# Designs tried in a protein design chat: VHH binders against q9p7d3. Part 26

Target 1, 295 residues: q9p7d3
Amino acid sequence: MSVITQAQEIPTVAANPDFNYEGDPIIIQLCDRDTVFELSRDQLLGLPESILMCLFPRGLLLDYEIQECQLTQRPLIFQTADFDPSLLQYILNYFQMAENRTANDEIALSPPPPSFPGKCGIILLKEDIEFFILPPISPTTNIAIEVSPNDLLKLKQRVAQRLLQQKKIFDCLHLENSTSEGSAEKNLVRMLCYSGFHEDDEWKRRIQEPHRACITSVTLTNLDFSADQGPVSDPEYFPVYHKLLLFWQKPARKCWWDSSTSITYNGIEFATWVRRVWTLELAVLGANTYETAAV
Short names: E, the ipSAE of ESMFold2; O, the ipSAE of OpenDDE; V2, 0.75 times the mean of E and O plus 0.25 times the DockQ between their complexes.

## First folded at step 5 (VHH)

Design Z2 (framework vhh_7aqx_2; at its last look DockQ between E and O 0.01; V2 from the best seeds 0.00; counts 0 for: pae E 8.5 > 2, placed apart)
Fold by ESMFold2, look of step 5:
Structure Z2 (fold): chain B 295 residues (1-295), chain A 125 residues (1-125)
Amino acid sequence: as target 1 above (295 residues)
Amino acid sequence: QVQLQESGGGLVQAGGSLRLSCTTSGFTFDDYAFSWFRQAPGEEREFVGAISWSGGSTDYADSVKGRFTISRDNAKNTFYLQMNSLKTEDTAVYYCAALYWEYPDYSTPEEYDYWGQGTQVTVSS
């Protein structure tokens, strides 16, 4: 029988938060497909771990690269793995606005409690869809019917358009079909809705990869502390943000086959199979780095 | 109604083997990761091992590596713990648990959505 050791958790982008780089601000250029993004060291390090895994699947030794690059006096330029630039732009903009808010100490209706390790929480929910179209078995030949490559492309485009139109985040969980009170699916939705989502929320970004049977969706939202402001003296009370802290720098994934209908093309019904992967992560801005003084 | 039920516990001599089963109902088995925990009298609940929803990844506590194997049978809605080369320190109540999200470490009991009632394993000699 196989033996697997517990995986060692290491950050995708390795950096020492205590490094101080004097002089002009360190500017990092990320080449993502045909788009170049400029960001600071802190902006890069502040991205959710799940996003850094998408950008740098082999990891990145950031401070080592900075030190090596300074000897040549060239810009820091990194080629990312394949990731949609419009999604990266949305994420970068969201974190920049959140950083500006925390730097200015803006007053919020639901400020974080003292036990929260930072000034602001941001929840990332990401959906990755891969879909498949399976031709039916011909009753006369008892083999799958033949479909031209052009017709298959048209079918993929129609399926993708239908999936893109399904904009509500939680509809894919089919909660009306649950027979169990307190099911894990219902508990997930309750946790997120206590935390800043609404049951009718739509994906903020939802995009099809060109010429591929893949759809990626991302929503970022601010962690809302107001729903969990119950009596803190209750020893049985457990605010929902404490459960979300389990996801801080530790993205969680859920993969399943979504129940889906068929699609008809030229009078032929094709089965459509949809595989969904959700990624949930909490980012915390303004965290106290002095807690890491012990090594 | 969700149910997890352990079975296969009992008394075994040191160096022997035992196989635990956890039969599940009330949810879509294929969509969950599963784990085993154990608790000796007067001690904290301890992670034993986990298996991913795909079945392609398993994790084990250091104390059981190479001796215990987790597997799942999606057709029977059941997952298993094969325990070989048992030691007296393996004596505990063993619990099965189901998890909707897959976390990097699986070891945090508060993350688990459903738990079984436990089965006693006693290793003598």
Scores: ipSAE 0.012, ipTM 0.467, lowest interface PAE 8.5, mean pLDDT 79
Fold by OpenDDE, look of step 5:
Structure Z2 (fold): chain B 295 residues (1-295), chain A 125 residues (1-125)
Amino acid sequence: as target 1 above (295 residues)
Amino acid sequence: QVQLQESGGGLVQAGGSLRLSCTTSGFTFDDYAFSWFRQAPGEEREFVGAISWSGGSTDYADSVKGRFTISRDNAKNTFYLQMNSLKTEDTAVYYCAALYWEYPDYSTPEEYDYWGQGTQVTVSS
């Protein structure tokens, strides 16, 4: 398994630090497929970078666009790239809830980790699956078994359904087969569990992309280091904390393949290869941009 | 509501023929593999034969191979078991079953999603 860590250095949605707006919050309409979302400028900027990359793959000069819209008296409407609206709704709702709690001082980290840049940390875990069905070679003809396009579509649908039923986040890592306690997979799970995930957690959203052999899954959780061991007594507290901070607005990605799912066609077993891409990101609410740069 | 209903069973003399039908409703017929099982008195339920969802393959128990044939009619949501050269040993209650997720081995009854109520087949000497 190759661990590919990709960090975005430049924000996808760029804001002008000198942008000063006095008055009511600027409301933006996001058009995502057939759904329109309304959110404030700050809410949009507060979304995980990995999500913003999905919504705006070409980038967005947000404040420039806002100014242009104001000058031209056009509505603040932005078209997003193709993204499942249910996923976006889940994310927006979660952040809204977190903001509300933060505003009420209910979710303040107690005790706050050293040098934590904000009042609330949210961890985003996303999985992107792309899967392939591979017809085997016939032992008699030495030619790949032919499958009609229609049958292949049905097979893909079946595989997709099976994958959608696999809701547990960590099952795909096959931790029971790992021979090393220090494996990358085990370390990842450990880190996530330390941060608030549980070994038996399920994806909060898991959807098939329309007309594609792709599945996207997302789970958000509040950063909580107190879940297993008190921050003071665990020697790994600080290392894990610092590691997570590296993911602030800099999503990390892990890619690997598995072939654990097979499908039978006309009595013959077809191999299914699943490419999994995990994205991990830390979002911080109430963080001062200047303070975060110092961490 | 999912339903599988067997028909065509009865009494037949050894060497005779019967055709069993299983009519289905409540699910997409074209998406399922179908199998026949049978259970004789005092015996365990045994696999008789199966047909894939695509209809491109069939599988039979050795005891019935060459004598029994399974077919399906998607337009009628019905699949069949043609039984020829019947033997007294073929006497049993015959069950039809539906399977969505197919495995190379169709003989595991626990994997099947839906079952019929069964129809009695009696072969006399």
Scores: ipSAE 0.615, ipTM 0.852, lowest interface PAE 0.8, mean pLDDT 86
ESMFold2 (binder alone), look of step 5: mean pLDDT 83; pTM 0.839

Design Z3 (framework vhh_7aqx_2; at its last look DockQ between E and O 0.48; V2 from the best seeds 0.00; counts 0 for: pae E 4.5 > 2)
Fold by OpenDDE, look of step 5:
Structure Z3 (fold): chain B 295 residues (1-295), chain A 125 residues (1-125)
Amino acid sequence: as target 1 above (295 residues)
Amino acid sequence: QVQLQESGGGLVQAGGSLRLSCTTSGFTFSDYAFSWFRQAPGEEREFVGAISWSGGSTDYADSVKGRFTISRDNAKNTFYLQMNSLKTEDTAVYYCAASYWEYPDYSTPEEYDYWGQGTQVTVSS
C-alpha cells in the first residue's frame, strides 16, 4: 500500500524567514530547456506551488543556494526540470502583470476578502492529459489488430491534434449529462465562475509535450468575486470564498478517465482513453507560507 | 440526495478487531477520495486514514499505522476501515468522509464535501 501524499510540511522551494538581503533585488536565472528566465527571489517564491513542484521536483533550498552562490561568486543560476518554456513564460508574465496592477491600480479583491487585505489572488487551473490508443479487435480473429509503430505514431499525432483543438475548459466535464443541479461538476464550475472564470473560457495555453502522448494546459485568472457576483446577498458567496481558500498553496487534484474519444485511421476506428488530471491552486501576491498557516 | 452511512461499530475488547463500513449514495463513488475520522469525548476530530479515488494509495495517521487498513469496493459504493489490534485509546465515534478533490494533506476536515453521521466504537480493557 503506497502512501497517498505525505503532508508536505515543507514548501517545494524553501526559504529562510530570517534571510535578510539589503540592496537590489536578488535576480535569479532559471534555465528551462533552452530558455533562460530572469526573476527575483520574491517572484520565484510567489509562484504557485504546483508550478514550483514541476520546476523543482526535488525541492530547492533557495536561500541556501543564494548564499552559496554569493560566497563562491558564482552566478545565481538554477536548472529546472523539463517544463514547457511557453507555459512558464505565460505564468511569469501573468504574475508580473498582476503585480504591476496591484502596485499601480490598487486592484484589490473587490470586496477585499478579510483574509487578504490589499492582496491580489490568482487562480491557477492546470490540466494534464495522458491519452492511450486501443487497437480494435478483429471480428474474425478476436485478436487485436496489429498497428505498426509508424502508424501508431500517426494515430497519436492525430489524437493530440484533436485534443489541442478542444480549447474550452469545461467541455470535458459533460455537464449536460448531469441531471442534478448539485453534481460535483456543476459545483466546480459554479465555484470557478464565482471566482472569475466564465463558462465558455478557453485554455490560455495548451501544448503537447514533446514526443509524448501528453497535453498540458494552463489558465490563470484573477480572483474576482465581483465578475459574476450575484448580489453580495448570495448565500453561496462566502462558502465559495472559503472553499477557494483551501487551495491556497495547496494544489488540489481531480482525476478521471474519458473514453468518449475515437479516431478513424485507414478506415479503422480506434478507441482512445484520456486520463485527465486537473490541478487547482490559489496564489496570493505578497503572501508567504507563514500567512497560509493562519488561514 | 447524498448519503454516507457508517456501520460495524460496537463494543470490542482490547486486542480485538472491528470492520467499519461506509455505504454511499447520491454521487459517483468512483470519482471520490474517502477518509475516516474519529472523535473521542472531549477531543477534537482527528484524521484516521484516507484512500485515493483509484484505490491505489492510502494514508494513515501515525497512531493507527500498521493496525488499520482502508479499502474500497466501487461495485458496492462502499469503503471500509479494518481495525486490528484495537486499543482503549481507539474508543471514539468514527466518521466517514468523501472528497471530490485530492489534497496533499487529507487531515483537514474542511476539505471534505460529505460526511457520515458516525458510528460508536468502544474498546474495553
Scores: ipSAE 0.441, ipTM 0.768, lowest interface PAE 1.0, mean pLDDT 86
Fold by ESMFold2, look of step 5:
Structure Z3 (fold): chain B 295 residues (1-295), chain A 125 residues (1-125)
Amino acid sequence: as target 1 above (295 residues)
Amino acid sequence: QVQLQESGGGLVQAGGSLRLSCTTSGFTFSDYAFSWFRQAPGEEREFVGAISWSGGSTDYADSVKGRFTISRDNAKNTFYLQMNSLKTEDTAVYYCAASYWEYPDYSTPEEYDYWGQGTQVTVSS
């Protein structure tokens, strides 16, 4: 008869929330592939947890490193794990702009209600695709046909181009194949569209990894508190943004195989299989971190 | 329409074993994470254990570790709870639950999109 104890979420980048430094600004350098990014402690800690997991899969003890570095007055330099630098630049710029607006009390969207735990919400949606091309079985040999290396390269290029051109975020959910208005896929799209997305939104960044059969896409958007206000006369109405709070500090993932499709090359039909992983996270700027650590 | 149906509940002697099944329809089984919860009369729902959609990752409440085993059979669209070394305090209504998303913490009931109707398990001494 054990009590169920909430497991403490160990942050990927460990930091002291009460840390204060009086002195010269601390410059952190992140080496991501061949690109160096310079940022502050607050900029690094402000990144979504899902992104920090990508950059530092083994974790990072940030404030310990800062204290040791301050004695030498040198920039902190960290090597990140493999993550596309154009995606990191997009994310860093987005959060810097949001921080600037929040610090200056600029209002780009409807203000948050008092029940929201911060000043601004940012929704991260990320898609990771891995794709596979399966040669057909020969009717005469009953084994997979042989394909030359040059033809395989052309096939991969065609599949990648088709996937890159599928820019609309929600098309991969195949909503026309669902007959239920209560399906999880329809409810997800409805939640996001009442929160700041539009049904026809396209990925803001969509890139093919240069040496892999992989595509990564990222969109950041501001949480829009005005999109789902409900009738004023309904005291039991719960705005949809309350559902997004389930993702705050708790990035969630969904993985599925997209339906098998075919691509024709030199008169031969090749099956293609696509494994998709979505990551959804809510970032909250100006949050009261003292209220988050309940046990 | 999505449905989860528990079965396999009943009366069992302390120290005995029981296997619960959760059969699903109306969605692609392999795309969901699943959990078992239980609720004794007058108490809140208690997490029992979970299995990820991505593989063999499982998590269990401390009260059932080493006694209960969770598995899934994607070919049968069925999620199982094998309960061994049953105790009288295991008496409860057992619910299966499904989530479209895989969260870091499976023990939160609000994270689940679909619930079964429950099956009664009673353990006598």
Scores: ipSAE 0.227, ipTM 0.655, lowest interface PAE 4.5, mean pLDDT 79
ESMFold2 (binder alone), look of step 5: mean pLDDT 79; pTM 0.805

## First folded at step 7 (VHH; framework vhh_7aqx_2)

Design K1 (at its last look DockQ between E and O 0.39; V2 from the best seeds 0.00; counts 0 for: pae E 4.8 > 2)
Fold by OpenDDE, look of step 7:
Structure K1 (fold): chain B 295 residues (1-295), chain A 125 residues (1-125)
Amino acid sequence: as target 1 above (295 residues)
Amino acid sequence: QVQLQESGGGLVQAGGSLRLSCTTSGFTFSDYAFSWFRQAPGEEREFVGAISWSGGSTYYADSVKGRFTISRDNAKNTFYLQMNSLKTEDTAVYYCAASYWEYPDYSTPEEYDYWGQGTQVTVSS
């Protein structure tokens, strides 16, 4: 039966498998803010879709550009959208290291997923935070207390610093105090922990965006089911486990609000609202969009 | 404890209408996308329709498009399946489901975190 469904719109990164690059490796230069990254076609296409969406929100016709570059003999340079270069460097380095390991040690997924025999999977978890400071309401005037721009900036800085100090990935889910047993949050953590994360894992990168009340965090891990005790120990194991495999080149997103943070400034307590957006994606080394059709 | 409970099922004549309700508890209703599935005897469970977390988008199987409508009421923690112009082939157990993710593959049962117990809908000729 035909169904009308909607998936998250992903910008197209067009690749032509018929392109033969038997010649000198084509070097792609990515200009990201004030930093230039050099990478191959395969490296670029091997990045998680969610990251490619961040870098190229309007899509990328990579093979077309390569062809044009070859014809015109112009440098192959792409301008990316605004993305923290340190995050990109971390991601690129991680994938490079993973590729090197797979090439040398034949590190396979353990156990290998049915869909990716002999390939290495990498889990991307990203958090985007946007936070808002709310001045208290005066009990006498019923009007919000006025805060100077300078003070507001200081407040934002303080909140940002607090958030940056929150390094543990799963603390924000409040699993111990407010989350019921069998909740989706607990299932999410369970899924991730069965797949290569640990409950006490920290963000590998956590940065404040320039001139914004935003914090972006990223952590990558290899897909590893070695810690999995199997369905015998956890009756919910199978459903939770199976979900991760659905996230291959299909990033999952979740947004929620957190109001648990408050700050005191000059004796006044300010409420802080934090919007959190998580992105979860499974990337497979050596796999391209054309191989997904076979899965 | 998370609960999804279907209601409103029953026996109806072809051409008639039914309204199913799914009442939820134990999670933040406004953060979830919701779907209806159905399973006829001897058949696989099939996607019927879905509503996004914001309620701004709805999706339907071709077999029910134009006849069924899905809506949600956040104040009541309930979403609905209005079924009009019912056919005998609509006879099935109807299940409601909830997805934690904002943009799930709505037709994929594995994308859903919670399921109801189901309610029987029987359409007679």
Scores: ipSAE 0.402, ipTM 0.733, lowest interface PAE 1.3, mean pLDDT 85
Fold by ESMFold2, look of step 7:
Structure K1 (fold): chain B 295 residues (1-295), chain A 125 residues (1-125)
Amino acid sequence: as target 1 above (295 residues)
Amino acid sequence: QVQLQESGGGLVQAGGSLRLSCTTSGFTFSDYAFSWFRQAPGEEREFVGAISWSGGSTYYADSVKGRFTISRDNAKNTFYLQMNSLKTEDTAVYYCAASYWEYPDYSTPEEYDYWGQGTQVTVSS
């Protein structure tokens, strides 16, 4: 396999890894839905690629912008795309805490093996839901029943609340059956639970997006190298973090539909359809993340 | 059991055409992304092309762009590779592969969960 194919992708935020800006530290202001975040150049560049793609879907030439601001002496301020500020705050706080631990040489319960390319790993799991309510077909008229706009709004509010209450990360996978269809979902849960998740984990942040029938959820967790041990592991033992390295700076997405929920209103059962997108990414702290060619 | 089975390979003259099929069973076909890879004697597996879960996006290696077309038929659980204007360099064993995740690139074999057994395509001069 050619590494050249993977090396042709460029990061969302372009920066020169050899830059050496003299003077006071560079402070960047991000305006996200009128909430202002302050962070350093290194803090911005250290965010997961999937989050940078949400903030800057058209990309950002960061060092060019820094040089322009220095030449014109204007503030270094960027308007981000539509991303929930509470989610961004959670992510920024998590990475700051992790950076503080690594800077203080805090003893890890599960130190990384020498083959791991950094000092610690952080797993990002994100869920984006869009939901729909489908009026039932009348058996006598063979057309969808009529629902008033006001009743439809109330139904959407009830569906959103129900989805927000489904806080357990893995419940949406419906692992109860053992069909061939469920084998991929079981392997996914096994991988994550051997990486630091627990079967009963809840989303750390789960919010309804304003003005849309959408719900966004995010959880960050530390990669736990000790969890992938013992005789109850897969008989064909293979350290799970090797598979997670496929996600390092290369966020992967899974999209599917789920129609397993319904809601009753005025004695009528309405089907609900849920489109889910999961995004999985590994962030590595203390690694050489600015390599321009594959190693 | 998950099964991927290639068919439609064979011997063809340069400039000719073949259509490969990959028939699948044992999983929900619409939930997977699919790709074709090929392997010539003494070489590593090479990416040929891929199709997204929805069938709305297709991706091709530069060496086959404009000559090969990928499609999927969810009703038949089948994934196709139409090969036109074949060259002797296209001689290889062709493999279909399926992935539960859609990665930013499609060209990394380690990203695929299931593989077929392969079908031989030989292009004579």
Scores: ipSAE 0.180, ipTM 0.626, lowest interface PAE 4.8, mean pLDDT 79
ESMFold2 (binder alone), look of step 7: mean pLDDT 80; pTM 0.817

Design K2 (at its last look DockQ between E and O 0.35; V2 from the best seeds 0.00; counts 0 for: pae E 3.0 > 2)
Fold by ESMFold2, look of step 7:
Structure K2 (fold): chain B 295 residues (1-295), chain A 125 residues (1-125)
Amino acid sequence: as target 1 above (295 residues)
Amino acid sequence: QVQLQESGGGLVQAGGSLRLSCTTSGFRFSDYAFSWFRQAPGEEREFVGAISWSGGSTDYADSVKGRFTISRDNAKNTFYLQMNSLKTEDTAVYYCAASYWEYPDYSTPEEYDYWGQGTQVTVSS
């Protein structure tokens, strides 16, 4: 989840860029729900900031921890916050594949955007759903009807299955209800579709969280501003894509309640409410993203 | 169409109080973050303060901390700025703005999707 700060940002995982480790490569082990991931210092630091915030919500002083582990002869192992391991694996694999392609230069890189010479990007879109089932109010007692634990579990399972089947990314924005072409929802979809998404895209990963009434979805997409893949003659093309720069290595959140719906169970109608949080971040791929100030 | 309308501006003596309101239409108020900016003549717009879509997080410019309070009323589709202990340097046109996204840095005007027309606040000695 993104946080709002007083115009200052500190990286979630902090490391000294001048610090260099000699000898064998440093292997970091992340324990995520009893799954162990092994990665290098650079692989960890290369993850999107929004993902690092999920893994280390209290931050991590990485180089300090490496030195302390070496001094105390303890293993270099970190316990992450609760994050689905299958999602982490998808993200790690995606960035490793992207790094391998750019490092090899054997396959042409995606064309750089006009405002990012020598740079390529990866768009991360993440959805976090929390859903709630509200028992109806009894007209006789004027209080909520009691629901057995077994029935509540079955209701949660049915709601979760319905939400999992809603695989198309943009359906939850209900664009058919908007009468304005300039609405924020339509502008968001236009921006993403000019940048590599398609209107009918489905989430690449969409999972129900164990032990909670929550669903998490993630899609990673390469930035692609190619004229062959975009509407070059559209007068809105260039102004809309400039807004993507607002997400450059700084995740942004969109939080809203979806429209209330109902589900019938044993002849009783239950209201369901869905809270959605979208996280959008533009991460860097295979480009010179850090310039050194003149000495 | 989306509209933001400021009200409550005017002339006030230094040390006094004023409450600005921003009423909105054409979007679902509860889904947006809101900010107040101000602009004195010949200057760029200056961030005053912001409130998250949930109302759980607020942020203020250092120049107004402790004197200004931001709130929102989702039932009335209205966003407020309570200004207390006003100073002559608070004289400016005050703008409300709405953003579909919550960004890490509220102070960047380019992050805001919709803007009001502004209301004049003048603080006299």
Scores: ipSAE 0.342, ipTM 0.705, lowest interface PAE 3.0, mean pLDDT 77
Fold by OpenDDE, look of step 7:
Structure K2 (fold): chain B 295 residues (1-295), chain A 125 residues (1-125)
Amino acid sequence: as target 1 above (295 residues)
Amino acid sequence: QVQLQESGGGLVQAGGSLRLSCTTSGFRFSDYAFSWFRQAPGEEREFVGAISWSGGSTDYADSVKGRFTISRDNAKNTFYLQMNSLKTEDTAVYYCAASYWEYPDYSTPEEYDYWGQGTQVTVSS
């Protein structure tokens, strides 16, 4: 049974249109665990919605805070929820690089989405893994074999290591052996590959969460429909293409279970259940919630 | 091969009831959200209703709210549209659809990965 976690919608607080931010660049400090990130308002709001939801699960009243900061002359500091700083750094760096390229290069990255002429699109793909180790049942007693806490920790570490070594994004979808032609999984891969991914792409970041049997992976890519020239004659090309555009500021989520992983410890085989949650989102550089209303 | 097949359509008098079924194969039924759409002659395809992957939530168009109900049976790989108090304006080809994604925009046809061939429902005065 796929335990699907409902993504909490972050309340979108409409920015005060009368608030002029043009005069004084406001620096925002994000405190994420033991790391402080500095970024502008536009940089913060330009992040994928799914990431913002992770950072600010209770929502963010950014304009209000900025106004208060200006009135009180206090530093603008936000405490984020628990999020791996290395992932955040990767994301921020990527967006910064993309912004710099768009500012310097007149070269329109691949045909821009029809809805965003002249703007750069970035695809976010995230995977959240939670894994569980199941002790084997003794055939004689019909009771689960007792595993010491120490051994369990070792087992979890081993499973985590194996998962961390699985770097290819699409391997977990088992496209070769168990997925039929025309399946949603294959369509998903096709959509992504037509949009800038490659079938052999690896996660750019894949980390184990501290003190948790969880692994988080993220990869960003520029929206580029030229990257995989699939057969132009693919009847599924257009319909698949259109789906990606629907994910602008509306992350798509998919959860499924994988039981293909087993580990052997001290001669005993342990079953492992892996819950995978994928999040797919299209972000557009320079597009804020205000511009979306015009499209 | 993925298949969605509608059944249960037909001719019914106004005020009557019909139950449509959508039988699916070729994918893991329990992982999908399902919806019903309908298209009347000369009209665009419109959203009728949806049921979440878990079956815990449903959504309906205003035009059918209170009259139509959607349910699913995972053991049978089938979901249903119970239509009560049918009106002449309910006459249309009814399509079932499946979405791979969790919590799709139910009213957006592009969010769906698979579609049935449709079944005709005709409500006479």
Scores: ipSAE 0.574, ipTM 0.808, lowest interface PAE 1.0, mean pLDDT 85
ESMFold2 (binder alone), look of step 7: mean pLDDT 80; pTM 0.812

